# VHH binders against Enoyl-CoA delta isomerase 1, mitochondrial (ECI1): the designs that were tried, part 40

Target 1, 258 residues: Enoyl-CoA delta isomerase 1, mitochondrial (ECI1), of Homo sapiens (Human) (p42126)
Amino acid sequence: QRVLVEPDAGAGVAVMKFKNPPVNSLSLEFLTELVISLEKLENDKSFRGVILTSDRPGVFSAGLDLTEMCGRSPAHYAGYWKAVQELWLRLYQSNLVLVSAINGACPAGGCLVALTCDYRILADNPRYCIGLNETQLGIIAPFWLKDTLENTIGHRAAERALQLGLLFPPAEALQVGIVDQVVPEEQVQSTALSAIAQWMAIPDHARQLTKAMMRKATASRLVTQRDADVQNFVSFISKDSIQKSLQMYLERLKEEKG
Short names: E, the ipSAE of ESMFold2; O, the ipSAE of OpenDDE; V2, 0.75 times the mean of E and O plus 0.25 times the DockQ between their complexes.

## First folded at step 13 (VHH; framework vhh_ozoralizumab_d1)

Design m6 (from z3 with R59W; at its last look DockQ between E and O 0.60; V2 from the best seeds 0.00; counts 0 for: pae E 8.9 > 2)
Fold by ESMFold2, look of step 13:
Structure m6 (fold): chain B 258 residues (1-258), chain A 123 residues (1-123)
Amino acid sequence: as target 1 above (258 residues)
Amino acid sequence: EVQLVESGGGLVQPGGSLRLSCAASGFTFSRYVMYWVRQAPGKGLEWVSVITGSGWFTWYPDSVKGRFTISRDNAKNTLYLQMNSLRPEDTAVYYCAKDKGYDSGSTSGMDVRGQGTLVTVSS
């Protein structure tokens, strides 16, 4: 089990904990469990909101699982990217209130997940960061993720952040607006519960329709271009220079493990 | 009332193919995770595939991966299982199931309601 769901149907809230050792990398299996778990909660009328958080110490999610993007067939890359798109679409368009309780490092694909939420709370620990740092690996963020960041922090800040592959520590994350609150680590969960209650105080139908209206253009751009986006990813990731870069990075990670 | 009706089973020789169908009614089919499970003679239920409501995510255990393909047609409220390269150990009654959700009282997470469809793989 990579996703632990702790329901409180009486309160209308569930806590979804990421439990994919060691660092909650978004493997194909983890992506699949996330989508299934979210679908179950969306179809259960007793739930109005979900708090996304981590069961792993020090990390919310380390991002996309590079082992899914290196040394595999083009068919595997296509399947993987379809799964990434599906998770983003399901989160971004969810009828549930989504709050990220970011209790650890949140780079790349972790930030992808967090940016889909209605509200983001980051633990005040200088070792924890949030941002889309794909350009530092020689990878370009997909247009729909660029759109999401731009919608969150504005064009100028997003332009700089993406080109430089910036990861924001807590104070800078709050200042730039990529998170909505920064609190002591021990207060992250209680702050998330308080925030989700405030969001749920708004009548569901009005809140949900407003969210759908605000997000329609961004979501529709991906929906109409899904296959092309997959082919662009497969073509890009299959380049020898990109594969070599990924292999070197993965070997570096193995040295850190021992 | 939720109804799930399996069909398409039969006798097939090793290496053959079958396509199973599951007609669903009484719920909003497109919103639910669906499963295929099987029960071999004298054994318990075994998961053989899972598909999300959108149909983009599927899962298979190693025993059937590469040979079985789950799919759904949300316009027809129908779930499918394409079974290729069948082996004698695939002999079982096959059921489709709707996900129960996370609420109190959910034991298996699966709601099996039909009589199933028998698949026999033998020469």
Scores: ipSAE 0.011, ipTM 0.449, lowest interface PAE 8.9, mean pLDDT 88
Fold by OpenDDE, look of step 13:
Structure m6 (fold): chain B 258 residues (1-258), chain A 123 residues (1-123)
Amino acid sequence: as target 1 above (258 residues)
Amino acid sequence: EVQLVESGGGLVQPGGSLRLSCAASGFTFSRYVMYWVRQAPGKGLEWVSVITGSGWFTWYPDSVKGRFTISRDNAKNTLYLQMNSLRPEDTAVYYCAKDKGYDSGSTSGMDVRGQGTLVTVSS
């Protein structure tokens, strides 16, 4: 329902389209469908690569659903964060070639999803920014997300980007290296297909092992600290100051839409 | 051949509890998403629980959330459903179902399900 999977078994590729209106926020239900969809593709030998994209141009994903983190029980926060961890782990350690065809805005959790991919293509639209802007909301990125960004754009660039909560337009995104290509909107899909074909031309065993070596440190750290990370999140998000901040932000969003 | 065999159903009073089991064979159990689904008399199939292959992530619809718990033992190739605080509306045949690969955009596809086990909640 919220994830549309378009398989091309002949090509060995599936296109996974985000379809969670209005802005593909990573709600618990959406996260669930993403995890399930990815697992199904992982277990289907017909597929070697997956393209992640939005069903509706304009927004790739607005990120985590703030309503899942505001005004809920600690148990709910724990469950939600477990879902986020699971999605990240599944994407980050996927044996599939993952390519993000970013055809819209890609902040925060959207950027998290994109960063887990092997390759990122961003539509050349000044309205489409990508980055981790958590700090602007008073929120700290978890260590595994920090590592993901650091491993992508380097320590110094990540340090600056995270502290300032930067969102990069296409030109700057390409320059800093958070995306690999910037192309016209109408070429995003075709470019993604070409890119994924290049990656799939590599023997799977060698590619997968190399990927595992590159990502093992970060992934293993989270795996060994799953519960601690959940507890840390719950403790953090439950703080009165954080809840107040989130509530205020949600109210502002409502006002802007009204 | 993929086989799923449900057990544990029976008659219980409202507020009671049951634990269902599903024995799986004929496939690599730990690699597949598993479901519990149910069919009440005169109604269609309803999804009541989902669990990923690793068992790390579970999902419930609002109708059973907080009352039902899905789990799995991959070493035993067994799926479980703990049902607490049962209600008359929970009366149904419950099926264990294996997830299938993608042939459509649906996330609610199942490959095979068992013969089911009847759960009756009545005073």
Scores: ipSAE 0.019, ipTM 0.306, lowest interface PAE 6.8, mean pLDDT 91
ESMFold2 (binder alone), look of step 13: mean pLDDT 80; pTM 0.805

Design m7 (from z3 with T58E; at its last look DockQ between E and O 0.40; V2 from the best seeds 0.00; counts 0 for: pae E 4.6 > 2)
Fold by OpenDDE, look of step 13:
Structure m7 (fold): chain B 258 residues (1-258), chain A 123 residues (1-123)
Amino acid sequence: as target 1 above (258 residues)
Amino acid sequence: EVQLVESGGGLVQPGGSLRLSCAASGFTFSRYVMYWVRQAPGKGLEWVSVITGSGWFERYPDSVKGRFTISRDNAKNTLYLQMNSLRPEDTAVYYCAKDKGYDSGSTSGMDVRGQGTLVTVSS
């Protein structure tokens, strides 16, 4: 079990806790559980909101699992990327109110998850940074992720952040607008509950249609280009130079842990 | 009452194909994740495929990946499993299973399964 769902049907809220050690990397199995869990909640009329958080403070999600993208078959890469797309689409187009209670580091794919939410709360810990740092690794963000960030913090700020691959500590994260609140670590969960209640006070129909209207352009673009986007990813990740780079990075990580 | 009825099992030679069906009733079919699971003689239950309620997302273990395909027709309340390139190790009773809710907090779990259909792969 990599996803823990704590339902409160009376409140109409579920807390989804990431529990994929050691750093909640978005492995294929983890992605699968997330997608399935989200659909289940979406189809249950008892729920109107979901809080996303980590079961273990310190890391929200370290992002994509590099082991899924290194030394595998093209078919595996394709399947993995489809899973990533599916998660993004499910989160980004969710009729549920989604609030991220970010109680740990939130780089790259972790930030992707957070950015899909309607509201983001970050613990005030200097060790907890959030952002898309793909470019620092020689990787470019897909257009739908770029749009997600751009729609959150604006074009200029996103342009700078993506090109430089910036990770924002809490103060800067709040300033640039990538998160909505920064609170003491022990208040993250309670703040999320208060926030989600505020969002849920809005009539669902009006809220959902507005959300759909705001996000339709980006979501529809991916849906229309889903296969092409997968092919692009597979072509990119399969390059010898990229595979070598990933392998070297993985080896380095192993050495650091050893 | 939730009911699941599997069909389509039988005897096939290695390399052969079968298509299993599962007729569902007693619940809103499209709202639930569905599974195919199997139990070989002397072994425990293992999942062989999963599909979301909408049919948008499906997964397979490595043991059947590339050979089995799960699908569903929500209008007909029917789950399918296309099995190609069958192997002797695929011999088992195959069950259709409905996902349970979140009462336990678990992301995985089966609520109800059918009586199963026997698939025998032998030369």
Scores: ipSAE 0.052, ipTM 0.585, lowest interface PAE 2.9, mean pLDDT 93
Fold by ESMFold2, look of step 13:
Structure m7 (fold): chain B 258 residues (1-258), chain A 123 residues (1-123)
Amino acid sequence: as target 1 above (258 residues)
Amino acid sequence: EVQLVESGGGLVQPGGSLRLSCAASGFTFSRYVMYWVRQAPGKGLEWVSVITGSGWFERYPDSVKGRFTISRDNAKNTLYLQMNSLRPEDTAVYYCAKDKGYDSGSTSGMDVRGQGTLVTVSS
């Protein structure tokens, strides 16, 4: 079990806790559990909202799992990227209220998950930064993730953040607008419960149609280009120079542990 | 009134192929994660594939990966399982299943409704 779902059907809320040791990297297996768990919650009329949070200390999610992108077959890369796309589409277009309770570090693919939510609460801890730092690894954020960040913090802030691979500490994250609220670490969960109740006070039908209207153009750009986006990823990640760079990064991570 | 009707099973030789179908009704098929599961004689249910409502994302256990392909036709409300390079250990009754909710009584995520279709792999 990499995704722990704690339902409260009486309140219409489920808490989805990430439990993929050591740092909630988005492995193919973890992505699979996330996608299936979201499908189950979306199709259960008992639920109107979901709080996304971490069961791992100090980290919300470390992002994409580099071991899924290095030393694998092209078919594996395609399957992996299809899972990443599906998670984003499922979250971004969800009819549920989604609140991220970001109780740890949230770089790269962790920020991808958070940006899909309706509301983001970050713990006020200087160790917990949020942002899309892919360029610092020589990786380019997909266009649909660039669009999501741009829609959240505006074009100029997104342009600088993506090119430099910026990670925002809590005060800066609030200032730039990548999160909606920063609270003491021990208040993150209770604040998420209060926030989701406020969002759920809006009539479901009107709120859901408004969200769909606001997000349709961005979501449609990926939906119409899904195959091409997969092939672009496979082509990029399969290049010898990229594979060698990824192997070098993974080797350095092993040396830091040993 | 969810209905799932499996078909396409039969007797095949090792190395052969079969294509299973599952006709679905009584729910909005395109919105649900669907599964193929199988039950060998005297054993419990084993999942063999899963596919999301869009049909874009699918997974398989190692025992069938590379040999089985799940697909769906949402216009026809039909789920498929293409089984290639069949082995004697693939012999089982195959069921399609709709995903369950997070109901308090649920201990699995799969709702098996049909009688299944028997696949026998023997020379």
Scores: ipSAE 0.287, ipTM 0.660, lowest interface PAE 4.6, mean pLDDT 89
ESMFold2 (binder alone), look of step 13: mean pLDDT 80; pTM 0.806

Design m8 (from z3 with R59K K65E; at its last look DockQ between E and O 0.42; V2 from the best seeds 0.00; counts 0 for: pae O 4.1 > 2)
Fold by ESMFold2, look of step 13:
Structure m8 (fold): chain B 258 residues (1-258), chain A 123 residues (1-123)
Amino acid sequence: as target 1 above (258 residues)
Amino acid sequence: EVQLVESGGGLVQPGGSLRLSCAASGFTFSRYVMYWVRQAPGKGLEWVSVITGSGWFTKYPDSVEGRFTISRDNAKNTLYLQMNSLRPEDTAVYYCAKDKGYDSGSTSGMDVRGQGTLVTVSS
């Protein structure tokens, strides 16, 4: 299994741990398990909140799985991107309180997941950066992710961060507002439990309706443009120059690890 | 009350195919994760497929991956399992199950309620 769910029905909280070695890349199989697990929790009245965290040391999630985007058919790229869109829509519109307990590096697609949450706690470790760094690979964040970042940290900070592909270390992440709290690594889990309890103290109906109101415009834009967004991704990722760049980057990663 | 009625089982030769159906009622079918599970003679329940409410995401254990296909028709409240390349080891009573959430004392999150449908794979 790539997703480990640890329920605490007495507290109304489940911990969803990412367990997709080596670095919790968002492979199609991992995306599938995430959506299945989330759907099961959303339909279980014992749970009002979920803490998202990692079972892999040093990494929350390294982001999109480049092997899903390189050397595949256009149909595969379309299916993959639809799965990415679906995960985002399900998290972004979830009726659960979602708290990210970010106990490791959180670039790109990992930050995508974190930004959907209601609250983000980052471990105070200089190696654990968070941000949308896709432009460093020549990839453009989709409009719905750009909007989410902009809504979180403001237009100018988001504009600068996206163009430069910035990754924020903990102090800078807190200052810019991409995370809500930075705590010692050993306190991340207990802080997440405390935070989710505070959010759950708000009556579910009022909290959920307010979240839906705040997020409806951004979510609806994706829903109405979903096919076009898929075609834009497929068209972009299929370009020979992009495929070659992805191949070279994948080979670099293999050589640098060993 | 939740009701799940399986059908489509039978005797089939190795290498053959069968399509199982599960008629669901008593709940909003399209909202729930659904499973196919099987029970071989003298063994416990084994999960063989899962599908999300929308039908978009599916998952299989290695033992049936590539041979079995789960699907659903939310307009007809019906779950399906297409089984191809059947082996004697696939002989079992097959049940559909509604997801019943997480529990802390069990590996089961599956609500099995029907009588099942027997699949026998024998030459």
Scores: ipSAE 0.547, ipTM 0.812, lowest interface PAE 1.8, mean pLDDT 91
Fold by OpenDDE, look of step 13:
Structure m8 (fold): chain B 258 residues (1-258), chain A 123 residues (1-123)
Amino acid sequence: as target 1 above (258 residues)
Amino acid sequence: EVQLVESGGGLVQPGGSLRLSCAASGFTFSRYVMYWVRQAPGKGLEWVSVITGSGWFTKYPDSVEGRFTISRDNAKNTLYLQMNSLRPEDTAVYYCAKDKGYDSGSTSGMDVRGQGTLVTVSS
């Protein structure tokens, strides 16, 4: 099982722990479990908030699984991207209070997950960086991810961060506003619990409608362009040059592990 | 009361096709992840497809990928399974199953299922 859900129905909170070794890459199976888990929590009225965190400190999520995007069929790529879209939409539009307890590195797809949350807490460890570094790999972030970052840290900061593909250590992450708090690693979970309680103290209806209002433009844009976005991804990832690059990268990774 | 009623099973030749249906009642159908599962003679339950409430996301195990298609009509509270290129190893009782929430850390996923419909693939 790649997703551990620890419910506290009395508190109205569940802790969702990522457990997909070695680095919580967003494989199709992992994405599926995340989507299903989230939907379960959404449908259970006993829960009002969810904390997202890694079961293994050191890495929150390394991002998308490159093996899902290399050497597969176009149908597989389409299915994979649909899963990514679904996860983003469900997280971004969740009626639940979502708090990320970021207890490890959080690049790319990991940052995507974190950015969908209402509140982000990052462990104060210089090895734990958060950001969208796609451009450093020659990849362009999809518009809905760009909007998510922009809505979090502002247009200018997002423009700079995305173009340069920046990964922010804790101090800089806090400064730019990509995370809300930086705390000692041993305090990340307790801080998340305190934070989520604050958010849950707000009447759900008012909070949820406000959240929907704030996020509707971006979410609706993707919903209306879901198929087109999938096609764009498939077209892009299927390019020979991209496939070659991915293959080379994967080979290098294998060599480094060996 | 949650009710799931499967239909559409029968005897087919290898390479044939069947379409299963599941009529759902007693809950807000569109809000729940739904599954098709099957149990072959002498074997345990295995999932053969999953679909999110919206119907946007689906997944299949390798054993049925490319041959089976899960879909849903939320207006009709109905779940479907299109089965093509059927094989003898697909012979089983097929169940429609509803997803459940978490309880005491349980992650079993599936909650209520119907009585099932028998699919027999034989020459």
Scores: ipSAE 0.028, ipTM 0.464, lowest interface PAE 4.1, mean pLDDT 92
ESMFold2 (binder alone), look of step 13: mean pLDDT 81; pTM 0.812

## First folded at step 15 (VHH; framework vhh_ozoralizumab_d1)

Design c1 (from m5 with T58E; at its last look DockQ between E and O 0.41; V2 from the best seeds 0.00; counts 0 for: pae E 3.1 > 2)
Fold by ESMFold2, look of step 15:
Structure c1 (fold): chain B 258 residues (1-258), chain A 123 residues (1-123)
Amino acid sequence: as target 1 above (258 residues)
Amino acid sequence: EVQLVESGGGLVQPGGSLRLSCAASGFTFSRYVMYWVRQAPGKGLEWVSVITGSGWFEYYPDSVKGRFTISRDNAKNTLYLQMNSLRPEDTAVYYCAKDKGYDSGSTSGMDVRGQGTLVTVSS
């Protein structure tokens, strides 16, 4: 139970809480639960919207689980990336209104999840940040994640942010447009409820078709190139230099956790 | 009404292979997560594979990973389980299952139907 879903079927909303200790890393098991839970909610006519948030203090999600990307077989890397692609496509093309209530740090793969949502609310806490910082680890964002960021904050801001691996604190996140709203930490959940109600006030069919039109280019490109995208990831992550970098970073993380 | 019909079981020697099929009807097959589960003699149901509605992502427990492959043909409303390198411990009745209703914090409620198909791994 790494994904807690708190339904309010009367309101047509579910709150999906990330509960994958310690920092909501996107492990293969966690990704599997997320995809299954989202597919289940999409098949239940009681729900029109989902708020994504964290059950872990101080962190929304720390991102991709590097233990899934280091010291494994190519087949494992392929399976892992298929799960990441499936989660992203499920979220990005969802017929549900998705609101991220970002109640903690949101780097890398956490930002990947948040960027798929229709609306992003970040807690006004200087310890929290959002951004795609994987280049600082020697990892390159896939084209569909680069497109998602570019479509959110514009070409030049995205170009700069990706190359430098920028993480945006709340004021800067709002200014660059990577989040839609910044509120006091205790107001994040109530603000998310208000936002999702506004989005759900739009007739479902028109809203869903508009979202599909706006996101079609990137989504279709990934669907068409799914296998090639997997092969690109497997080839990249399997390089000896990348594996050594990941191993050293994981050792540093283990020492900091210890 | 939902119907799931398993087939393809039989007697096979250790190290052998079998391919199970599940014919689905009564629901929009391509929209649902599908599972294979098994029940060994004297045991409860054990999940052995899951596949998303698109067929793109599949997941396995360690007990079968690398030996079993789930797949689906959404045009034919059919789920498959390719079972390789079979062991006596794989002996069980195998069922396909549809994901049912919402169930917080679980892999999901599994809607097991049909009679299953018996797989016996013995010399």
Scores: ipSAE 0.447, ipTM 0.771, lowest interface PAE 3.1, mean pLDDT 90
Fold by OpenDDE, look of step 15:
Structure c1 (fold): chain B 258 residues (1-258), chain A 123 residues (1-123)
Amino acid sequence: as target 1 above (258 residues)
Amino acid sequence: EVQLVESGGGLVQPGGSLRLSCAASGFTFSRYVMYWVRQAPGKGLEWVSVITGSGWFEYYPDSVKGRFTISRDNAKNTLYLQMNSLRPEDTAVYYCAKDKGYDSGSTSGMDVRGQGTLVTVSS
């Protein structure tokens, strides 16, 4: 319902489209559907690659659903964060080739999803920015997300980007290396198909083992610290100051939309 | 032919526990997401739990979260539902359901259910 999967078993590729109005926020339900959809593809040996994209151009994903992190119980926060961890782990450690066809804005949790992919293509639209802007909301990126960005754009660039909470327009995104290609919006999907074909031309065992080797340190670290990470998140997000900040932000968003 | 056979239902008092089982056959069990769904008298079908093929991920609606636990034994082709702290509103016929998967280009969702097992929670 919130995730549309368009399989092409003959080609060994599926296109996973985000369809969670209005802005593909990563609600608990949406996260769940994503995890389920991904595992289904993982379990089907006919698939070797997945393209992640938005069903609605203009927004890839607005990121985590702030309503899941504001005004809820600690138990809810814990469950929500566990879901976020699980999605990241599944994506980051996927044996499938994952390509993001980023056809819209991609901040925060959207960028998290994109960063797990093997390859990222961004539409050349100045309105479509990608990055981790958590610090602008007074939120700290978890270590596994930090590592993911660092592994993508390097330590110094990641350090600056995370501290300032930078969102990169297409030109800067390409320059810093957070995306691999910038193409006209109408070419994003076709470029993704071409890209994924290139990756799938590599023997699976060699590719998968290399990927696992490259990502093992970060993934294993989270796996061993899952509970601690959840607890840290719950403790942090439950702070009165953080809750107030989130509430204020949500109110501003409502005003802007209204 | 895909077969799903539920068992373990019965009469239980509020606060009690039941464990449901579902024996699956006719398909590669470990490759498919599985569901427990229920239908209460006069109500529509409601899903109460979902588990991925590997058992790596499971999810529950708020109505049963913290009380119900879905699990699977892929070696035995069996799905389980542990139900604790049962309430009268949990009274329903419970079905095991198979996900369609992505085979043959089909859309996601449930395609086959068993005959169901009745769970009655009453004092």
Scores: ipSAE 0.258, ipTM 0.690, lowest interface PAE 1.7, mean pLDDT 93
ESMFold2 (binder alone), look of step 15: mean pLDDT 79; pTM 0.797

